VH-VL binders against p55155r1310to1479. Designs and how they scored, part 2

Target 1, 170 residues: p55155r1310to1479
Amino acid sequence: SVCKVQKNQIRTFDDVLYNTPLTTCYSLIAKDCSEEPTFAVLSKKTEKNSEEMIIKVIRGEQEIVAQLQNEEIRVKVDGKKILSEDYSAHQIERLGESDIVIELPEGEVRFDGYTIKTQLPSYSRKNQLCGLCGNNDDESTNEFYTSDNTETKDIEEFHRSYLLKNEECE

## First folded at step 6 (VH-VL)

Design d1
Fold by ESMFold2, look of step 6:
Structure d1 (fold): chain C 170 residues (1-170), chain A 119 residues (1-119), chain B 112 residues (1-112)
Amino acid sequence: as target 1 above (170 residues)
Amino acid sequence: EVQLVQSGAEVKKPGSSVKVSCKASGGTFSNYAISWVRQAPGQGLEWMGVIIPIFGTANYAQKFQGRVTITADESTSTAYMELSSLRSEDTAVYYCARGKYRGSAFDIWGQGTLVTVSS
Amino acid sequence: NFMLTQPHSVSESPGKTVTISCTRSSGSIASNYVQWYQQRPGSAPTTVIYEDNQRPSGVPDRFSGSIDSSSNSASLTISGLKTEDEADYYCQSYDSSTHWVVFGGGTKLTVL
């Protein structure tokens, strides 16, 4: 299953399409919400009126942050910038001048500064996924579950529950 | 402005445990690295471990493996540090501290919690 | 894993320049960023340098940080020393292989 984020839209793991105007605050895109989390994917806009995003991927004990910088992807691992020749040592692959793949324990995240594609195996729906990409349970009912696992039809309540507001963003 | 507010001072006996809380006020802490750092009287800073609350797992300094448990509750914006099998050497001020990522500078510190281990 | 070694104490007169070293025992000092903290008695530490040489807002420009790969060390330099600079100073880095934060032992700065 694939979840795609771009142009203020999300197509979820369950193939539900909706508008999600991401902000300069991080939002939880997708996460393994089982009792033993293996990954989390977060994203925010670089600026309020931009289509450019910053992605953060947490996998195990590493944090990977990437964003487009001067038409090249800049990657930081645990806060330190790494060069493209070192990407493979961190299970990151450069596919082009501005396109990377970040390996997950089961799956991958593809990012080019404007589009986030989170690809997980079909059986991943048994891992209790959560976030704006939905739970991957193959239930096509147009209903959403907030971060506290409350069912809602209110898209704004759903968005808000995964928004990580702080003093540095709006 | 966000602050980290810790629970009050504690007096404990050797062999017991202590659980110190660290509540973020004025903002969320879910996407930050929350570390625990202690300082014994007249001594330097000693890192104990870290959690990123949105992810939910912790990493510990080798010295404290098996004795420390760090957790977070996103719904209350509170992190916890529990230290077990206390000894007199564990008498210290325990700080929680926030960083943007695991290896970053700590930009916000709690006020500190004095834990005194006395027989 | 590695240790960060600092001098136990340094002293200098007001108006002068002091440099506090932070030497990494194994692996390169340049592998991860170095931070510097100031701590006055009874207070929590505050950051004076982050990411090797960056100064938080509100920290005077007489504080500077540098990295010397040849000696495998970081340095905090305080120029135009003032009595209010009297404090303990700690360096800090990160070990990516163990995922541990590492502090130096601390340096007591006395302004005579």
Scores: ipSAE 0.597, ipTM 0.853, lowest interface PAE 2.0, mean pLDDT 89
Fold by ESMFold2 at other seeds, look of step 6:
Structure d1 (fold): chain C 170 residues (1-170), chain A 119 residues (1-119), chain B 112 residues (1-112)
Amino acid sequence: as target 1 above (170 residues)
Amino acid sequence: EVQLVQSGAEVKKPGSSVKVSCKASGGTFSNYAISWVRQAPGQGLEWMGVIIPIFGTANYAQKFQGRVTITADESTSTAYMELSSLRSEDTAVYYCARGKYRGSAFDIWGQGTLVTVSS
Amino acid sequence: NFMLTQPHSVSESPGKTVTISCTRSSGSIASNYVQWYQQRPGSAPTTVIYEDNQRPSGVPDRFSGSIDSSSNSASLTISGLKTEDEADYYCQSYDSSTHWVVFGGGTKLTVL
């Protein structure tokens, strides 16, 4: 299963396509919402009118933040910028000058500054995933589950439930 | 303005446990690193552990592993620290503090909670 | 697993410059950012320097931070010393291998 985020659109793990504009606040893209979480993927826009995104991947005891800067992906691990020669020591692979793969416990995240692809095994954590990428239940209906597991057909309510507003974004 | 408001002072007997709360007011803390730091009377700062509430898993300093439990409730924007098997050496002011990522500077501190352990 | 060592106390006259050192016992001081906190009695600490040499909004520009790899130390420098600067100061860093936050032992600054 693959979830794709680009150009204010999301194609979920269950192949549902919808428009949900990301903001300069982080949104929860995909997370292991089991009782023992193993990963979370978050993203925000660099600016309100930009297609460019910043991703944050929480994996085990590490936080990985990546974005394009000056036509190159800049990667920080636990707040410290790392050089591309050190990527493999952090289970990150550089596929091109602006393209990286971040390993997950089961699966991976591919990011190039404009597109986020989260790839998990098709059997992975059915009904235990949460976020804007859906719950991976092999159902492509227009029903969405908010962060408190409330069923809704309202895309705005669904999006708002995963939006992480704070004093520094809008 | 965002503030971290902690629960009130507590007096405990040795061998018991204490649970201190830390509520964010004026905002949420889901994507921040919430640390607990203590300071015994006249002593320096001692880091105990951290949680990122949206992720839900906590990391602990080695000294406190097995005695401390750090949790968070996103719906109430509240973090908790529970310290068990209390000893007189655990008498301290316990702070919660917010940072942008693990290991970052703490940009907001709670007011502190005095925990006194005496018989 | 490393320690950060600070002098127990330093003193200096108003208007002069004081420097507080923070020496890392093993591994490089430059491996992770160093933060500095000011704490007055009865109050929580406040950040005066983050990410080695950055100043939060509201902190006077007479506070500065630096890293010296040759001595494996960080320094907090306060120029134009004022009576209000009298406080305890702590450095802090992060151990990426253990994922622990490490504080220095603290330095009492006295303004004579």
Scores: ipSAE 0.604, ipTM 0.862, lowest interface PAE 2.0, mean pLDDT 89

## First folded at step 7 (VH-VL)

Design e1
Fold by ESMFold2, look of step 7:
Structure e1 (fold): chain C 170 residues (1-170), chain A 119 residues (1-119), chain B 112 residues (1-112)
Amino acid sequence: as target 1 above (170 residues)
Amino acid sequence: EVQLVQSGAEVKKPGSSVKVSCKASGGTFSNYAISWVRQAPGQGLEWMGGIIPIFGTANYAQKFQGRVTITADESTSTAYMELSSLRSEDTAVYYCARGKYRGSAFDIWGQGTLVTVSS
Amino acid sequence: NFMLTQPHSVSESPGKTVTISCTRSSGSIASNYVQWYQQRPGSAPTTVIYEDNQRPSGVPDRFSGSIDSSSNSASLTISGLKTEDEADYYCQSYDSSTHWVVFGGGTKLTVL
């Protein structure tokens, strides 16, 4: 199961495609919403009029943030910038100048500044996932559960519920 | 303006517990690192533990493991620290503080909550 | 895991320069960033240096931070010392192996 975010669109784990124009505020892309969370993936735009994104991955005790700067991926782990020779020590693989893979406990996230691909095993915690990527239950209709677990047919309400808006972002 | 507002001062007896709240205003705090730091009278700053609310799992300093529970409620933008089996040595001001990342500087501090443990 | 050791007290005359040290007990001081906080009586701490040597907006350029790998320490330097600089100062770093935040013991700065 793969969730893909690019060009203001999301294709969910359940293969549902919809528009999600991300903002300069973080949004929750995918998370293990079980009683014992193992990961979370968040993203925002670098600028209001850009398709370029910043990704934040939380896994266990570690927080990873990545973005393009000058056409090169820059990575911070727990707030400290990491050089590419140190990526493997943090379970990060560099596939090219602007392309990385970040390991998850069960799966991975691939990011190149413009596309986020979150890949999880098909059996991974069915109905316990949440975020804009849906709950991975093989049913298209029930993917529109807001952050308070309320079903909605309103895409905008769904998106707003995962938006982490504050005074410092749009 | 983003602020962290903590619950009021408390007086507790030894053996009881205390739960201090820390409410964020002016926006969400869910993707920030929220730490609890205490300061006994005349003493330095002591980190107790922290949480990233959107993730939901807390981590604790070794000294406090087993006595402290840190949680967050995203619906109310409030973090909590509960300290059990209180002793007189737990008398301190308890701060919550926010950092952009786990390893970054704390850019916002709550006003502090005085907890006094006495018979 | 490591400790950060600061002098308990330092003093200096107005107009002079003072340096407060922060020595890491094990592992390299450079393995993670060092922050510095100022705390006045009755108030929460405020950041005066982050990421080793960066100043938040509003902090005077009299405050500077540095790292010395040979002594495995960080330093906060305050030049042109003013009486309003009297406060407690704490260094802080992060232990990435345990994921703990570590504070130094604090230093009371007296301006005589």
Scores: ipSAE 0.589, ipTM 0.856, lowest interface PAE 2.0, mean pLDDT 88
Fold by ESMFold2 at other seeds, look of step 10:
Structure e1 (fold): chain C 170 residues (1-170), chain A 119 residues (1-119), chain B 112 residues (1-112)
Amino acid sequence: as target 1 above (170 residues)
Amino acid sequence: EVQLVQSGAEVKKPGSSVKVSCKASGGTFSNYAISWVRQAPGQGLEWMGGIIPIFGTANYAQKFQGRVTITADESTSTAYMELSSLRSEDTAVYYCARGKYRGSAFDIWGQGTLVTVSS
Amino acid sequence: NFMLTQPHSVSESPGKTVTISCTRSSGSIASNYVQWYQQRPGSAPTTVIYEDNQRPSGVPDRFSGSIDSSSNSASLTISGLKTEDEADYYCQSYDSSTHWVVFGGGTKLTVL
């Protein structure tokens, strides 16, 4: 199963397409919401009027942040800038000019500055995933559960529940 | 202005446990790294462990593995540190501190919580 | 894992310059950023240097940080020393292999 974030649209793990304009505040894209979380994927826009994003991937003991800067993907691991020759040591692969793959415990995240693709096995933690990518339950209807696990038909309420506002963004 | 406000001082007996709270006001801490750092009287700073609340899994310094539990409640913007099997050498001021990333500097510190362990 | 070693105390007169060293016991000091904190009695620490040599807003430009790979150490330098600089100073780095935060032992700065 694949969740795709691009051009203010999200196609969920269950193939539901909807418009959700990301902001300069981080939003929770996908997360293992079981009792022992193994990963989280967050993203924000670099600027209000840009399609360019910053991605944050938390996995195990590491926090990985990536973005385009001057047409080059720049990566931080736990706050330290990492050179491309060191990517492999952090289970990150450069795939072409501006594309990276970040391993997850079961799956991967592909990012090029404009598109986020989160790929998980079809059997992976069904009904224990949360975030804007949905819960991966193989149903394309009634998929919108807010961060407090409340079903909603209001897409704006759904998006708002995963928005992480703070003093550094809107 | 974001502040970290900790629970008040406590006096404990050896063998008991203590749970210190750290509440963020004026903002959220969900995607920040929240650490617990202690300081015994006349001694230096000692990192105990940390958590990124949106992720929910904590990591711990080896010295405290098995005795410390760090948690966070996003609905109340509060982090907790619980230290069990207290000994007299656990007498210290316990700080919570916020960093932008796991390896970054702490940009906000709580006021500290004095825990006294005496028989 | 590694330790960060600082001198126990340093002292100097107002107007002069002090340096406080922070030596890493194993692995390169340059493998992760070094932070410096100031702590006055009865107060929580505050950041005076981050990412080796960066100064937070509000910290006077007489505070500076540096890295010396040959001695495997970081240094905090305070020029134009003032009596209000009297405090404890801690260096801090990050151990990438264990994912732990490491503090130095601390240095008491006395301004006479």
Scores: ipSAE 0.702, ipTM 0.880, lowest interface PAE 1.3, mean pLDDT 89
Fold by ESMFold2 at other seeds, look of step 9:
Structure e1 (fold): chain C 170 residues (1-170), chain A 119 residues (1-119), chain B 112 residues (1-112)
Amino acid sequence: as target 1 above (170 residues)
Amino acid sequence: EVQLVQSGAEVKKPGSSVKVSCKASGGTFSNYAISWVRQAPGQGLEWMGGIIPIFGTANYAQKFQGRVTITADESTSTAYMELSSLRSEDTAVYYCARGKYRGSAFDIWGQGTLVTVSS
Amino acid sequence: NFMLTQPHSVSESPGKTVTISCTRSSGSIASNYVQWYQQRPGSAPTTVIYEDNQRPSGVPDRFSGSIDSSSNSASLTISGLKTEDEADYYCQSYDSSTHWVVFGGGTKLTVL
């Protein structure tokens, strides 16, 4: 199962495609919402009208932030900028100037500055996932669950429930 | 304008538990690293653990593993630290503090909560 | 894991320069950023230096931070010392192997 985020469009783990604009505020893309979360994937736009994104992956005890800068992916781990030769020590693989893979406990996240692909095993964490990528329950209906676990047919309500507004974004 | 406001001072007996709250005012704090740091009288700062509220899993300093529980409630923008099996050595001021990333500087500190443990 | 060692106290006269050291016991001091906090009696700490040598808005430029790889230490330097600088100062870094925040033991600065 793969969830893809690109150009204000999301294709969920359950193959549901919808348009919803990301903002300069982080949104929750995908998360293990079990009682013991193991990962979370968040993203925001770099600028209001840009297609470039910043990704944040929280993985166990690490916080990984990546973005495209000068046509090269730049990575911070727990707030510290790291060089590409140190990526493997943090279970990050560089595939080229602008493409990386971040390992998850069960799966991976691929990011190139414009596209986020979150890949998880189809058999893991069913109905315990939350976020804009859906719950990976093999049901492709248009029913969505907000962050408070309320079913909605309103894509805007669904998107707003995962938007993390704060003093630093709009 | 964002502030961290902690619950008031407490006096506890040995063997009991204490739960200190830390509320963010002026906005949500879900994507920030929230840490708990204590300071015994006349002593230095000691990190206890932290949480990123949107993630929901806390990490703890080895010394406190098993005695401290750190949680967050996103709906109220409030983090909590609960310390169990209190001893007199746990008498301290307990601070919450916010950082942009897990390893970054704490840019906002709560006012501190004095917890006194006496028999 | 590692420890950060600071002198227990330093003192200096107004107008002079003081330097507070912060030595890392194992691994390189440059492996993670070093932060510095000021704490006056009865108050919460405040950040005076972050990311080794960056100054938050509102902190006077007479506060500076540096890293010395040869001694495996960080330093906080306060020039033009003022009586209001009298406080406790803590360095802090991050242990990437354990994912813990590590504080130095603190240094009491006395302005003579």
Scores: ipSAE 0.682, ipTM 0.870, lowest interface PAE 1.5, mean pLDDT 89
Fold by ESMFold2, look of step 10:
Structure e1 (fold): chain C 170 residues (1-170), chain A 119 residues (1-119), chain B 112 residues (1-112)
Amino acid sequence: as target 1 above (170 residues)
Amino acid sequence: EVQLVQSGAEVKKPGSSVKVSCKASGGTFSNYAISWVRQAPGQGLEWMGGIIPIFGTANYAQKFQGRVTITADESTSTAYMELSSLRSEDTAVYYCARGKYRGSAFDIWGQGTLVTVSS
Amino acid sequence: NFMLTQPHSVSESPGKTVTISCTRSSGSIASNYVQWYQQRPGSAPTTVIYEDNQRPSGVPDRFSGSIDSSSNSASLTISGLKTEDEADYYCQSYDSSTHWVVFGGGTKLTVL
């Protein structure tokens, strides 16, 4: 299954489409919420009025942050910039000047600065995913699960539960 | 403004355990690296381990593997460090500190918690 | 993993320049950023240099950091030394292979 984030819209793993305008605060897009988490995907806007995003992928012990800078993708691993020649050593594939694939233990994340596509095997994490991309339970209802696994019909409550708001962002 | 507020000083006997809390106020800490750093009297800084609360898995310095447990509760914005099988050399001030990623500069430090291990 | 070695103490007169070294025992000092902290007695450390040579807001420009790959060392330099600079100073880096934070042993700076 695939979750797509672009243009303030999300199509979840369960094929639910809704508007969810991201902010300059990180939001949790998708995470392995099992008792042994293997990955998390977070994203924020670069600026309040931009369609550009910054993605953060936590993969085991590594943190990978990527964004466009001057129409080229720039990647940092654990805070240090990685040159494109070193991408493969970090299980990152460059598909073009501004398009990369970040491998996950059982899937991948594709990012080009404007669109995030998280692809996971649908069978391997059924009901163990959380975030704005949903829980991958094969139900395409209008009900959502908040970060504490509470069902809600209130999309604003759902969005707020995954927003990592603090004093340094808005 | 974000602050890290730690639990109060503790006096413990050898062989017991201590659990120190670290509460973030003024914002969430979930996507930051929260580290525990101790300092024995007259000694230097020693990193014990850390956690990224949104991810939920802690990592530990080799010296403390097996004796320390670091956890976080996102709902209360509180991290915890529990050190077991206490020895007299564990007498120290224990700090929590926040960084943007593992290995980054710590931009916010807690006030420190004195743990005294005395027979 | 690696160690970071600092001199145990340094001293210098007000108005002069002092440099505190931080030498990495194995692997390159340039593999990860180096940070520097100032700690006064009874207080938590505060950052004076991050990412090798950057100053946080509020830290005077007389504090500077540098990396010397030939000696495999980082340095903290304090020019125009003031009595208020008397403190302990720690360098810190990160071991990417083990994912551990590594501190230097600390340097006591005495302003004469």
Scores: ipSAE 0.457, ipTM 0.821, lowest interface PAE 3.2, mean pLDDT 88

## First folded at step 9 (VH-VL)

Design f4
Fold by ESMFold2 at other seeds, look of step 10:
Structure f4 (fold): chain C 170 residues (1-170), chain A 119 residues (1-119), chain B 112 residues (1-112)
Amino acid sequence: as target 1 above (170 residues)
Amino acid sequence: EVQLVQSGAEVKKPGSSVKVSCKASGGTFSDYAISWVRQAPGQGLEWMGGIIPIFGTANYAQKFQGRVTITADESTSTAYMELSSLRSEDTAVYYCARGKYRGSAFDIWGQGTLVTVSS
Amino acid sequence: NFMLTQPHSVSESPGKTVTISCTRSSGSIASNYVQWYQQRPGSAPTTVIYEDNQRPSGVPDRFSGSIDSSSNSASLTISGLKTEDEADYYCQSYDSSTHWVVFGGGTKLTVL
């Protein structure tokens, strides 16, 4: 199962396509919402009218942030920039000029500055996932679960529940 | 303006537990690193542990492993620190503090909560 | 895991320059950023230097930070000392192997 985020659209793990205008505030894309979370994926726009994104992956006790900067993908682990020759020591792989793969405990995240692909096994964490990518339950419905696990058919309410507003963004 | 507001001072007996709250107002804290730092009278700063609320798992300094529990409630924008098996040397001011990532500078500090442990 | 060692106290006259050291016991000081905090009596700490040598908005440019890999130390330098600089100062870094925040022991700056 793959969730794809690009160009203000999300195709969920359950193959539901919808528009969501990501902002300069982080949104929760996908997370292990079990009692022992193993990963979280967040993303925001670099600026209001851009298709370029910043991704944040929390994986165990590491926090990985990546974005394009000066035509090259820049990766920070726990706030410090790492060089591409050190990526493998951090379970990160460079594929091509601006593609990276960030490994998850059971899956991976691929990112190129404009597209986020989160890939999880179809059997992994069913119904324990949350975020804009849905719960990976193989049911293609119009109902969405907000961050407090309330069913809704209102896509704007669904998106708003995963938006992390703060003083640095809008 | 974003503020971290902590619960009030407490007086506790040895062997009991204390739970201190830290509420963010004027902004969210879910994608920030929230740390607990204590300072005994006349002593330095001591990091106890932290949490990234959106992730939900805390980490702890070795000295406090097994005695401290850090949690967060995103719906109320409140973090909690519970310290058990209190001793007189746990008398301190307990701060919560916010940083942009693990290991970053703390850009916002709570006002501090005095916990006094006496018989 | 590592320790950060600071002098217990320093003193200097108004208008002069003071440097407070922060020495890392094992592993490289350069492997993670160093922050510096000022704490006045009765107040929570405030950041005066972050990411080795950056100043937050509102911190005077007479505060500077530096890293010396050969001595495995960080330094906070305060030039043109003023009486309001009298405070406790703490360095802080991060241990990537344990994911712990580490504070130095603190330095009391007295402005004579």
Scores: ipSAE 0.629, ipTM 0.864, lowest interface PAE 1.9, mean pLDDT 89
Fold by ESMFold2, look of step 10:
Structure f4 (fold): chain C 170 residues (1-170), chain A 119 residues (1-119), chain B 112 residues (1-112)
Amino acid sequence: as target 1 above (170 residues)
Amino acid sequence: EVQLVQSGAEVKKPGSSVKVSCKASGGTFSDYAISWVRQAPGQGLEWMGGIIPIFGTANYAQKFQGRVTITADESTSTAYMELSSLRSEDTAVYYCARGKYRGSAFDIWGQGTLVTVSS
Amino acid sequence: NFMLTQPHSVSESPGKTVTISCTRSSGSIASNYVQWYQQRPGSAPTTVIYEDNQRPSGVPDRFSGSIDSSSNSASLTISGLKTEDEADYYCQSYDSSTHWVVFGGGTKLTVL
């Protein structure tokens, strides 16, 4: 299953398509919300009126942050910039000047500055996912669950529940 | 603006446990790295472990593995550190501190919590 | 897993320059950023240098940081020493293989 974030649209793991614009604050895109989380994917816009994004992937104890700079992807692992020849040592693959694949414990995240594709294997009751990409429960309804697991049909409430507001963003 | 406010000083007996809280006020802490650092009297700074609250899994310094539990509650913007099987050498000031990423400089420190372990 | 070694103490007269070293025991000092903290008695530490050589706003430019690959060390240099600089100083780095934050042992700076 695949979740795609592009152009202020999200197509969830359950194939639900909706418009919820990201902000300059990080939002939780997808996370393993089991009792032993293995990954989290967050994203924000670089600027309020841009479709360009910054992605943050937490993978075990590593934090990978990526964004475009001058049409070339820039990757930091645990805060330090790494060069493309070192990507493989960090389970990152460069597919082009602006395309990368970040390996997850089960699955991967593809990112090119404008599109986030999170690809995970399908699971039933053992794959508890949360975030804007939905919970991957094989239900294609437009029912959304907020971060406190409350069902809503209000897209803005759903998005706000995964927004990580802080003093540096809006 | 953003502050880390810790729970008050505690006096504990050897063999017991202590749980120190660290609440972020004036902002959220969910995607920041929250670390616990202690300092025994007359000694240096010692990192105990940390957590990124949105991720939810803590990591620990080898010395404290098995004795320390670090958790976070995003709904209250509060991190916790619990140290078990206390010994007199655990007498220290315990700080929480926030960094932009793991291994970054800590841009905000709590005021510190004195834990005294005495018989 | 590495250690950061600092001298126990350094001293120097007002107006002079002092350098505090921070030597990494294994692996390259350049593999992760080094931070420096100042701690006055009874207070939490504050950052005086981050990311090897950057100064936070409000830290005077007489504080500087550097990396020396030949000695595998970082240095904090304080020029124009003032009595208010008397404090404990800690270096800090990060071990990305274990994901541990590592502090140096600390250096007591005495302004004579």
Scores: ipSAE 0.586, ipTM 0.848, lowest interface PAE 2.1, mean pLDDT 88

